# Designs tried in a protein design chat: VHH binders against Probable chemoreceptor glutamine deamidase CheD 2 (cheD2). Part 28

Target 1, 172 residues: Probable chemoreceptor glutamine deamidase CheD 2 (cheD2), of Syntrophus aciditrophicus (q2lsl4)
Amino acid sequence: MNSKAIKPSCEYFLLPGYIFMSPEPYLISTVVGSSVAVALWDADSKLGGMLSFLYPFRESSAESTAIYGNVAITYMVRMFREEGAKKKNLRSQIFGGAESDCCEADQIAHENVKTARSVLKKHGIKVISEDVGGRLGRKIVYNTFQNEALIYKVNTLRNSDWYPYDGQGRQA
Key: E = the ipSAE of ESMFold2; O = the ipSAE of OpenDDE; V2 = 0.75 times the mean of E and O plus 0.25 times the DockQ between their complexes.

## First folded at step 19 (VHH; framework vhh_8k46_1)

Design k68 (from k65 with F50Y; at its last fold request DockQ between E and O 0.71; V2 from the best seeds 0.78)
Fold by ESMFold2, look of step 19:
Structure k68 (fold): chain B 172 residues (1-172), chain A 126 residues (1-126)
Amino acid sequence: as target 1 above (172 residues)
Amino acid sequence: AVQLQASGGGFVQPGGSLRLSCAASGFTFSKYIMGWFRQAPGKEREFVSYITWSGGRTDYADSVKGRFTISRDNSKNTVYLQMNSLRAEDTATYYCAAKTRFVYTGSTTYTEYDYWGQGTQVTVSS
């Protein structure tokens, strides 16, 4: 069923600043602290994806990258739409934005969540779930077959939670 | 078993046209991004074009933009490469490939293709 429906080759570890999409059922794993992850799913075709971004906004067209929330979300939504998804059938979920005693990191966390909400609303996409804020980091496993996420709250996120994986989602 | 059978290569004069086909079996074709790559002897394999699952997006190497057109027919499990205005430098073995995943960071991010065809030879000479 759940785990049995997802092939071992259909597991992906999502690094910050990456966008991943596939019409195959996938388990997409990621970790977020002050950063934000957004899952997007087409209820009609079952196309699913997840992105993770570190910073809320960038206006520059010359160096637009997916580490910025407005860029990443707009790009993934456009990809879904180009694949024929109708906005009314899209479902999104927002994760992350853990608070920090460090003023700069805390402000970034709040702005990241605000940006995810704003951009998804701008595109007319329903946000069906949020797990945001608080002081704990999150490890997330998103199942694109069921459009469901498991969330593990953690006291400490280490660089090793990101570092061992390469840009292909494989352990380095 | 998974199979990608590329065909349609041959000899053609500069300025001519060829249409490559790649027939797929052994997987759900509509769940795969299809790509074309090429390799001349002694050179690295290079990207030519890809087309997404439904055909909603296509992309091309700069060297072939405006001359080559990728398309797919999911009802026939086939991807095509229409090559127009062929040049001597287009001479290579052309390979089709398939992957289910799209990964993007703000520039092209390579994700390994899962399946590769045996290739078809294209020779452009006067």
Scores: ipSAE 0.783, ipTM 0.870, lowest interface PAE 0.5, mean pLDDT 87
Fold by OpenDDE, fold request of step 21:
Structure k68 (fold): chain B 172 residues (1-172), chain A 126 residues (1-126)
Amino acid sequence: as target 1 above (172 residues)
Amino acid sequence: AVQLQASGGGFVQPGGSLRLSCAASGFTFSKYIMGWFRQAPGKEREFVSYITWSGGRTDYADSVKGRFTISRDNSKNTVYLQMNSLRAEDTATYYCAAKTRFVYTGSTTYTEYDYWGQGTQVTVSS
């Protein structure tokens, strides 16, 4: 059985505002509408993870929580580095940022994607795949060991999956 | 079978030191975050410290910061807790635990631990 055929031993459902990391094989499921999920993977150690954030950038007066893209991505990258990850071995994927029927929500979605790209670039991390934009929500299953993802695009999500995310995720 | 065997507990005077050890077996040690918890009589179990897979990150409860140090030796499948400047309030049964995953919620770290060891008693008394 080769490394590509290894089945994850565990599953985890990633909520908005959370960051998940593990060197063990996991299937991470998450749902994104206006929000963005980012997968990060170390080709050497096989450390893998995924984060989901709701808003693009923290305000100066706001708490630094993982609900913000710049905070969440930076946090995750730092942890990977602490675990000995090298930039050359890191791979990332970006998911989400769908448009909705609300202009403000569309703006957030666009900025979320922009932030993800910008922050990853800032850290010198290669983005190997993106599935972003459009008008459909995404149900995602990410394999932390193989760095592969299944995306199911859906017409209907919960209202809380769209900006302003009423009742969704953890509040600071 | 998974085993976490804690040792090193005992009786010490205030200001004294102890070094706890937790020897792990039955799983790939380097794939787990290791944590220490403690429970005093009549109190809830509380977090003391954790150390990530390779030891890249550590964290401590505020009550033990500056006094306790967590470390690990992956070649020995062992996690340690150096406890200095012990206080009466440190009296508790100490438990080691293991988990494969790290979950951050933005302001707090959360994950249920997969495995728990047997406790070792630490008593700080004059």
Scores: ipSAE 0.860, ipTM 0.926, lowest interface PAE 0.4, mean pLDDT 92
ESMFold2 (binder alone), look of step 19: mean pLDDT 81; pTM 0.813
OpenDDE, look of step 19: ipSAE 0.850; ipTM 0.922
ESMFold2, fold request of step 21: ipSAE 0.711, 0.735, 0.711; ipTM 0.848, 0.847, 0.845
ESMFold2 (binder alone), fold request of step 21: mean pLDDT 81, 82, 81; pTM 0.816, 0.823, 0.813
OpenDDE, fold request of step 21: ipSAE 0.845, 0.856; ipTM 0.926, 0.925

Design k69 (from k65 with R101Y; at its last look DockQ between E and O 0.58; V2 from the best seeds 0.73)
Fold by OpenDDE, look of step 19:
Structure k69 (fold): chain B 172 residues (1-172), chain A 126 residues (1-126)
Amino acid sequence: as target 1 above (172 residues)
Amino acid sequence: AVQLQASGGGFVQPGGSLRLSCAASGFTFSKYIMGWFRQAPGKEREFVSFITWSGGRTDYADSVKGRFTISRDNSKNTVYLQMNSLRAEDTATYYCAAKTYFVYTGSTTYTEYDYWGQGTQVTVSS
């Protein structure tokens, strides 16, 4: 990190299924296991944000929430565009999709990453960095001003951070 | 010092119109989402409208949708609320507010605003 960079004055903890955006410098923290987080950044306006989704794809728009990757990413990209962001200035980063000891969880993790890549590509958004897969969870701190992320990989997360995202095998 | 100064309130008959203004100072206006809220006597403060940083997105409470229009002029550090077809139930103290960020979950949720202005009274009565 450049020591001359402006230090963000604000912090935000991003929960799964949420989208956060701000042109003001922020440190966005989040935790991902099977889930995926996507950072989006406009190099021109310095608008930055991060989303976290749990499931890869939802077809029905009527019941769509940000817990679905295709919904969350599309929503965020649209908002960036509405704020005047140009595709050529947008940069994205993908985090998460860790495998677990459960086959179903692994499938979701893989599909989450696949969806993130696919949807970003569909919108013509460049992915400049990825830290995905593996078997470790991730604690992420993303700086919206510098478009830099610090990633701490951990052996254990809370059960709610892994598919099916609760201790009772229910969908979050 | 941060200041949000709302103006434009007053007395109006049902069906009438008012335009509220909120002049901001003490912070970078274009870095904030601006919102309008209102509070009637004996009621909780409620969301009315917001507009994003560049004005790219707006939203309204269902109760005012189609009647109210929020806009902003970043060059003047001012947010506006055009209120048309006013009703008695629109009677309230209107507040301007500012926040730096937008959060979305797939549903409309209340998020705390960083700055609040003094209220301006709007009274709709025959």
Scores: ipSAE 0.846, ipTM 0.921, lowest interface PAE 0.4, mean pLDDT 91
Fold by ESMFold2, look of step 19:
Structure k69 (fold): chain B 172 residues (1-172), chain A 126 residues (1-126)
Amino acid sequence: as target 1 above (172 residues)
Amino acid sequence: AVQLQASGGGFVQPGGSLRLSCAASGFTFSKYIMGWFRQAPGKEREFVSFITWSGGRTDYADSVKGRFTISRDNSKNTVYLQMNSLRAEDTATYYCAAKTYFVYTGSTTYTEYDYWGQGTQVTVSS
């Protein structure tokens, strides 16, 4: 990130199954393996957010939570629209879906990426960037004001990338 | 400096109404989600309501749904809580709070507010 342009003064660590959004500049950090993170951004207002989901799909029900990609993406798009964002001005980016030696985890990774693409397309939201697949996990820092991400690929994801934050994904 | 000034509390009979106001200063009000919380003596502080930046989304605790209405006027840097059909159980100190972000998980709104007002007392008694 170029700190001379616009530098977010706030940080948030995004946990799996969470949706975070703010009209203020934030650096949103997250880690993904077979899971997928989606950034959503309104070019007009600079409202930005990120979600992270573990599983691709859940039928609409009272048991629906943001750990499912279809639920999480639909909810965040609705939130942006309720805040006045126009669909044509929304931009999205997709990250994650690393392949695994484990057949079950590899299947989930591929399905998560497909679900993110499909749901965003269904809502008419442009996907302007993808960094998906491969065999390496990702640590991501997303700058919501500039709509730019730094991606660091890693052989192993450490539990400390999740654990040191409180229940809201903020550092204690 | 950030300041949240809650007002409009008082004494009211059961079934009555009150309107709380919270005037904000020291930050760009339209960039903040505003919330109301309450705490009765001997009880934990509990969520009452929130309203998003533009007012596009509101939410309420089950105990107040249908009786309370949150609103905001970004031109006056003020959030309001209209409280109707008040009950003895609504007796508490009411606090307004502010945060710049929204967090959601589907089953629980996972949020912590950054700024808090001093509160205003609401007493509902026969």
Scores: ipSAE 0.720, ipTM 0.821, lowest interface PAE 0.6, mean pLDDT 86
ESMFold2 (binder alone), look of step 19: mean pLDDT 80; pTM 0.804

Design k70 (at its last look DockQ between E and O 0.68; V2 from the best seeds 0.76)
Fold by ESMFold2, look of step 19:
Structure k70 (fold): chain B 172 residues (1-172), chain A 127 residues (1-127)
Amino acid sequence: as target 1 above (172 residues)
Amino acid sequence: AVQLQASGGGFVQPGGSLRLSCAASGFTFSKYIMGWFRQAPGKEREFVSFITWSGGRTDYADSVKGRFTISRDNSKNTVYLQMNSLRAEDTATYYCAAKTRFVYTGSGTTYTEYDYWGQGTQVTVSS
């Protein structure tokens, strides 16, 4: 038995506009197209989290939610720091931002990636890995205990890829 | 087995104080967010307060802000609810709950599902 390989005991499916955090080992799965997911991890405590956002930036306090990258990233970083995480122990990873044939969606994808980089840099958080851009969508499975992600590139994102979400509801 | 044992309820006059305790066993306490909820007869269960894993963040329902204080002692596997300036509207069964996860979607929206629930303790504020 390899004592260095620990599988998470819990699973969570991350929907767009959600922030998820836990100090327990979790296997967090999500699907991104032009959207961006960010993993954040405290190397000291093994506190881990992931967020997914659709749009890069919002300045208005009204209707500011985690669907905006600047809001979501700032909130999750603050939560880690309030739990005692030191900046030097934080590690982040950025995923998504697949290009689109639609000019507006393609620009949003590029802006989402730029925003994730900019906000993390502003907070002084190391970005240790990126898997961004390209034409393919991504299915991501993030292991919070090991701070490792498995990335599956997909030609199209189907409604079944949002299990248990069918594109019309928010929970099973 | 997981157990959440709430205590410290009772009868109190309006304006009085009570301190609720919830002793936990069967899980690693420091890895759980702890919450307090309440349910009055004929009403839906409602959120009262939560405290994060280390105690770094607390939050309260608007109806109890400034009057109630949540705290935890991870060395004693216990969460507390200090209830001051009690009102008749605070009469309810109070439940402690535990979850490992923090889920957030917006400035006023929170994911409320908890994994474990205590049996509750009755608080009665006679007006």
Scores: ipSAE 0.723, ipTM 0.831, lowest interface PAE 0.7, mean pLDDT 86
Fold by OpenDDE, look of step 19:
Formats: structure tokens, C-alpha cells, sequence
Structure k70 (fold): chain B 172 residues (1-172), chain A 127 residues (1-127)
């Protein structure tokens, strides 16, 4: 990474279930275990963003939150388009979906990754990089200016970073 | 120095219209979401409206929805608030604000702290 080119103006820590976007250079940090983070970047406007979702898919539209992958990704893509981004200029990256010692957690992790890939594909967005799966959690620092991510794989995360996220199988 | 200068406030009768302007300087205007807030005497400052960087998305408080329209001209570094069908309850000091980031949780609300705030312009709706 060319330090002269980074020009981060601000830092932001992305929590699970959140979507972050800005055309200003940001360093976005996030942590993912079973969950998945998706970075989206427009090469023309330098609009960058990142989302983190916990669960793969929600069918009901009544209370759609960003904790669901299909909702979060769709929302972010729409925002980018509203800001004038063209599909051909969009680039995405997928992070996370680590397996744990629990079968149900593994399933969620796998489905999260699957959902991210599927929804991005559905929207015709190119995935330029993936760091998914495995058994290690990830600490991610994403630079919205350069569309580059630093990934630290770690053995130990907080329990809340793994399914079940709040001890009850759900994090609101 | 960063400056947000709001103007266009004044006295108007119920049912009347005003157009507020906020001229920005000292930062790259197109990289900021612009918002309007208002504060009535004895009340907390409340959200009125915001418009995203290119104007692609707007949102309004329920209390002003259908009556107020936010717009921006990035070439002029200015954000506007067209206020129609004004009511007595719209009486407040109106503030322009700017932020670089958009944060969404899917709850229907956006929350980020605004980076810059302008001086207020008084709007008084009275018969």
C-alpha cells in the first residue's frame, strides 16, 4: 500500500448489521466471524462502502434490517446506483463466513457467503476479491479510497462475533 | 475555514412558503450529505431533511413530508429547503449541517453525527 495514496480522512468502525458509505476517504474497520462483510466501491466516484450482516436471507419485507444479507446488499447497491454509479464500475469484496465448532454456526457461515455471492451476482456486480471460510475470525481494515483491504486472521474473537451472536441465536 | 451560511428565513403567514438556502465553503461540498434541522424555543433540535451527495436520495421528517423539499446544487455549493404550506408548528430556528458518511441499520432511520453546523436562520409562521 502506497502510504501517500491512502489519504484517509476519517476512521469508522463498522458494527454487525450496519451499512456505511462515503465518497470521502475512510478507513473502515470491522470484525467478522460467522458473519460476512461486503465492501462496495465505485471506480469513478470513489464512493466506497462496507456492510456487515449476520444472517443470510429474509423473505419478509415488513421489517427488513441490514442484519440480513439479501437486504443489506440490495440496499447498498441501490444507494450506489442512486448516486450515479454504473454497474460496470462497481467492485465488490466479500469477507468472513468462518466456520466454528457448531454445526449450526457452520451452516449460517456458509449460507452467509453464498448469499453474498448470489445477491451480488444478481445485481451484476463483480466480486474482485474474497477472503471467506476457514476457521479463523477476521479483523478487516478497508480503505475506501484505494479499494484495498487489510485482513488479520485471528484465533479468538468475542463470542458475540460467532453464531449464535447474542447467546440466543439472534442479534437485534 | 468551514462555513455554512443559512439564509432565507423570515416571517410568513400560515399556508405561506419560504425557501431556505445554505451556502457552504471550506470543504468539498459534493462529498457531504447535507441536512436541515430545526429547533423551536424550549424544544430539542430535530431532524427535518437530508440529501445525499449527488442528490440521489432524500429523506424527511414525517412532520414535514409532502410540504418540504430539499435540493442541492453542487456547482454552487448550496443546499436548499423549499418549505410550502407552512404551519405555526414550523416556527423554529433552522440549521444547515453537513456530514461525509451515510450509516444505515435497516430500521428505517439513518444515524451519523454531522461534521459541520451552520448558523441558524429564523423562520416564524404566524398569522
Amino acid sequence: as target 1 above (172 residues)
Amino acid sequence: AVQLQASGGGFVQPGGSLRLSCAASGFTFSKYIMGWFRQAPGKEREFVSFITWSGGRTDYADSVKGRFTISRDNSKNTVYLQMNSLRAEDTATYYCAAKTRFVYTGSGTTYTEYDYWGQGTQVTVSS
Scores: ipSAE 0.850, ipTM 0.921, lowest interface PAE 0.4, mean pLDDT 91
ESMFold2 (binder alone), look of step 19: mean pLDDT 81; pTM 0.810

Design k71 (from k65 with K99L; at its last look DockQ between E and O 0.85; V2 from the best seeds 0.77)
Fold by ESMFold2, look of step 19:
Structure k71 (fold): chain B 172 residues (1-172), chain A 126 residues (1-126)
Amino acid sequence: as target 1 above (172 residues)
Amino acid sequence: AVQLQASGGGFVQPGGSLRLSCAASGFTFSKYIMGWFRQAPGKEREFVSFITWSGGRTDYADSVKGRFTISRDNSKNTVYLQMNSLRAEDTATYYCAALTRFVYTGSTTYTEYDYWGQGTQVTVSS
C-alpha cells in the first residue's frame, strides 16, 4: 500500500486519557498495553479521531474523565454526532487490551475491550477492525484520511520507540 | 495565505453591546474550530469562547457565560462574538483564532490554535 504523506504539522501523539479529533488528515501515533485505543471515522465528512483509555467505566460524576472507556467513547461519539455525522457513516476500530503477567492487569485488559465493544454497539457504530488481546503491547499509527492503521507489536516499550513516552515497560 | 480579520471593536459604556466579526480566508473555513481570545495590557491572553466546525458545540469562559454568544456563518467564512452587558473588565484586545483539531481529557479542552488574527480593541468605560 502506498500511503500519501501527511505534512508534519498534521502529526499528533495521543496520550492515555485523551480524545483527539480533526476533519483534516492526521497521522495519530499512540501506544497501548492493557489500555485500549479506539479510532472513530465519519466516511461522509472524513472527520476522524482517536481516543485512548485506561479503565473500563465510570458513572457520571465530576471525576468522569476520558481515562474511562465508557466516558471517552460516549464523548467522542457525541462530538461526531453534534457535527452532523450519521451513525450509518461511522466506522470504528479497536486496538489494545494486551494481557500481562499480573492477574489484575489482565482482568482490566479484558474489561477494557469488552467496554469498547459494548459502548460502540450501544451507539449503533460499526466496528470494522479489531486488533486486541494477546500478550504484546502495540504501537499504532492511524491515518485519519484513509481510515487505516499500522500496528507494531512489541514485547516492551523502550524510550527510543516513541518519542513522547518515557519508554519503560508496558502500560497496565 | 491565511488571513483572520477581526473587526467590530470600539468604545462602549458599561452595560452596552458590541458584535465582533472575524472574516477568514486562505483555508477551508468549515474545517476549523473558531475561537475568541482576549488580552488586557500586562495580562496573559485568555480564552473567551469557541465554536466547533459546524457550530454543533460552543463553549465559554465562566466570566462571559450568559453575556456573550459565539456564532458562525460558514457560507460567509465568518465567526461572530455578540457581547452584551459589557463591563469594564471586558476591556481588551480581542483575537479570533482557528484550529483544525479538538482535544479533550474530560475536564479540560486543548486550546493551542494554529492561526491568529491581528485583533480588534474593545474598550468599556464610562
Scores: ipSAE 0.669, ipTM 0.819, lowest interface PAE 0.9, mean pLDDT 85
Fold by OpenDDE, look of step 19:
Structure k71 (fold): chain B 172 residues (1-172), chain A 126 residues (1-126)
Amino acid sequence: as target 1 above (172 residues)
Amino acid sequence: AVQLQASGGGFVQPGGSLRLSCAASGFTFSKYIMGWFRQAPGKEREFVSFITWSGGRTDYADSVKGRFTISRDNSKNTVYLQMNSLRAEDTATYYCAALTRFVYTGSTTYTEYDYWGQGTQVTVSS
């Protein structure tokens, strides 16, 4: 099927710490610096989604939010399963984890990517594409119906797109 | 044209049961999350329940948990709300709504449903 043949019905801008899912065709836009975005797609149902997380891992479940990679990815995978998705039909893509001039930011970026890979692997989900690392931020447009992503690498993002994710050097 | 037609409301005594139905048309039903909301006079509309596309996940307001059950039949383009052990505080106009997307941050948001139906009145009174 020609990727241009089916027009997404809607657009959505994905913010950091959010999880988005829909069986309708969507264009999901997001921006990632140190953070990581993960696209998940079911080939059978055409259920597609994308999440964006800021931090790699949280152990405590009581305060678990989608800002943590292990929480966000696990949650999304569970949702897909509940909707009848089979592991063999799931495809994932990982985006982001760019390094900055700050050592701590670099560490977070690396750990974010590592966490994404690890958690997806743990769930037996195939990663079909990665665009991670480097020093450039990413503007991503993901088509949930076709499981295709357009990536624009940019040298300048907002300070809030980089760890510690605010202009004041504080954790968001 | 998109239509959500709710039915099944009425008068019932406390402890009684009602089953609401919402028949959908004008859109691909199976691609939408379906939700129930209610609004009592002088109060804000509040979330009651939702069910995801295939029925894989459901959620309920704490006030109705254990008493209400949401279900759907995609072959009939209909979502249901079984209401048991009804209380006076359940008195409200009940609305059916449809949402094609699921957005999550750690809590579910209920404010951006795509389609809303006309309400059906539920009155619980002795």
Scores: ipSAE 0.828, ipTM 0.912, lowest interface PAE 0.4, mean pLDDT 91
ESMFold2 (binder alone), look of step 19: mean pLDDT 80; pTM 0.814

Design ko1 (from k65 with W53S F102S Y104S; at its last look DockQ between E and O 0.61; V2 from the best seeds 0.44)
Fold by OpenDDE, look of step 19:
Structure ko1 (fold): chain B 172 residues (1-172), chain A 126 residues (1-126)
Amino acid sequence: as target 1 above (172 residues)
Amino acid sequence: AVQLQASGGGFVQPGGSLRLSCAASGFTFSKYIMGWFRQAPGKEREFVSFITSSGGRTDYADSVKGRFTISRDNSKNTVYLQMNSLRAEDTATYYCAAKTRSVSTGSTTYTEYDYWGQGTQVTVSS
């Protein structure tokens, strides 16, 4: 069966702080400004998923959620492992981390990207593609079966897509 | 046509055991996450348990942890729920369901399921 002929049967919009995974073909849509999205894909099983996190790192594990990069990525890796994926077959892509007009926001964006790279490396997962940085937000459509992403860079996002993610302090 | 047929329900005394089965057809069973839900009279449907497509991950509602065990046999297109140490509060109609996606926030959450089976009644009473 030609993998290119297989069309995703479902669509999912990924919100920040969430992890999505499916053994079936999906189109995952997400939007990232200061935040970072990571696609994870098993080349053998075609298991695919995507996560989105807002903040780079949380040390405390007890109340940690996927809004933190280290938590989100680690948890996603665990999910894939439990589905039988081997680390050697995993491929990752990193998206986002756009800079804003606010210094603190820029720091968060940079640290988000740094954290994504670091944590993936720590898990021994290859990063095969990156579209990070810059000053433009990203609208992403990711095909979980083909491991392909379409990226639309946009100059206008909602204020909530930028740090501090509540619309405050972000200039229109 | 997609079908989920649950069976194994019945009457049991407190402390007793039941094993529910859900036979699936009409879709690629091995690609789906399978879940169990239950609904008591006058209450909302609640999550009981799920198992990932490969069986590598399971989770349970707090109310059933340690007592219920979910499993699956992909060769038989069947998901099971072993219910031990049954309590009166376990009385409900039990439903099996299937979905193709898993969503998490760093803790196990459940989303909408694509397919739902017919319910099987479980009554725990002395």
Scores: ipSAE 0.386, ipTM 0.744, lowest interface PAE 0.5, mean pLDDT 89
Fold by ESMFold2, look of step 19:
Structure ko1 (fold): chain B 172 residues (1-172), chain A 126 residues (1-126)
Amino acid sequence: as target 1 above (172 residues)
Amino acid sequence: AVQLQASGGGFVQPGGSLRLSCAASGFTFSKYIMGWFRQAPGKEREFVSFITSSGGRTDYADSVKGRFTISRDNSKNTVYLQMNSLRAEDTATYYCAAKTRSVSTGSTTYTEYDYWGQGTQVTVSS
C-alpha cells in the first residue's frame, strides 16, 4: 500500500487487549491467530482505530479489560463517539479467528468472530469487510487514512517472519 | 518546537473564579485532544478535564464537575479552563496537555498525552 499520507512517526504496533485510535493518519500493525482484530473508521472525518481481543465475552460491567470482545468493541465505540463520530457513519472490518485442528482453540476462534459480529450489529455499526476463519494466522497492516488493510497469511508467527531466518542465531 | 503556555493562575479567595488559558503552537491544534491536569504539593498529578479535537465531547473529574468548564477556540489555538466556586482543595499547579492518539486497555483514555505545558499556579487563600 502507498504510505505517502502516513508519516514514519505515525506507526503503531497493536498488542492483544489494546485499543488504539487517532484522528491523524496511522499505519496500525497487528497479528491475530484465534484472536480477532476490529478496525473502526469514521467515513466523515477519517478518524480511525483498531482493537485486538483474545476472548469473546465477559459479563462483569466493572471489569474494563479489552482482552474480551464485548468490552473492547463497546469501549472503542465510546472512544469514537467522544470524538464526535456518529455510529451511523462508522464502518468496521473484522479480521482473525483462525480455526485450529485442536479442540478448544477452534471453539474460541469461532466464538470470537461471532461476538465481533454480534456486538457491532448491536451498536448499529456496518461491517463492510471480513477476513476471518481459515487455518492460518494473519499479520495485518491497517491504513487509517484510506481505511484499507494489507493481510499476510502465515503458518507461524515469529520475529523472523518479517526477515529471513538466521539459523545460526537461533539454533541453540 | 511544540509549546503549550498556560496562564491565568493566581491568588483567589474561596468561592472566587479564575480562567486559565493555554496557548498552543508548533502543531496542528485542531487535531489534538486537550486536557487539564493538576498537582498539589505532596500529591500525585490528577486529571481535571479533557476536550476532544472538535469540541464535541468534554469530561471532568468528579471533584470539579459543575464548577469547572473546559472549552477551546481552534481559530486561536487556545484551550480554556473556567474555574468557579474555588475551594482550598483546588490549590495546585495546573498543566495543560495535548495528545493526537488514544490508547486504552478498556480503563482509561487520558494518560498518554504527548505534550505538556509548564503549568500555572492556582492558590485559593484561607
Scores: ipSAE 0.371, ipTM 0.747, lowest interface PAE 1.7, mean pLDDT 83
ESMFold2 (binder alone), look of step 19: mean pLDDT 80; pTM 0.800

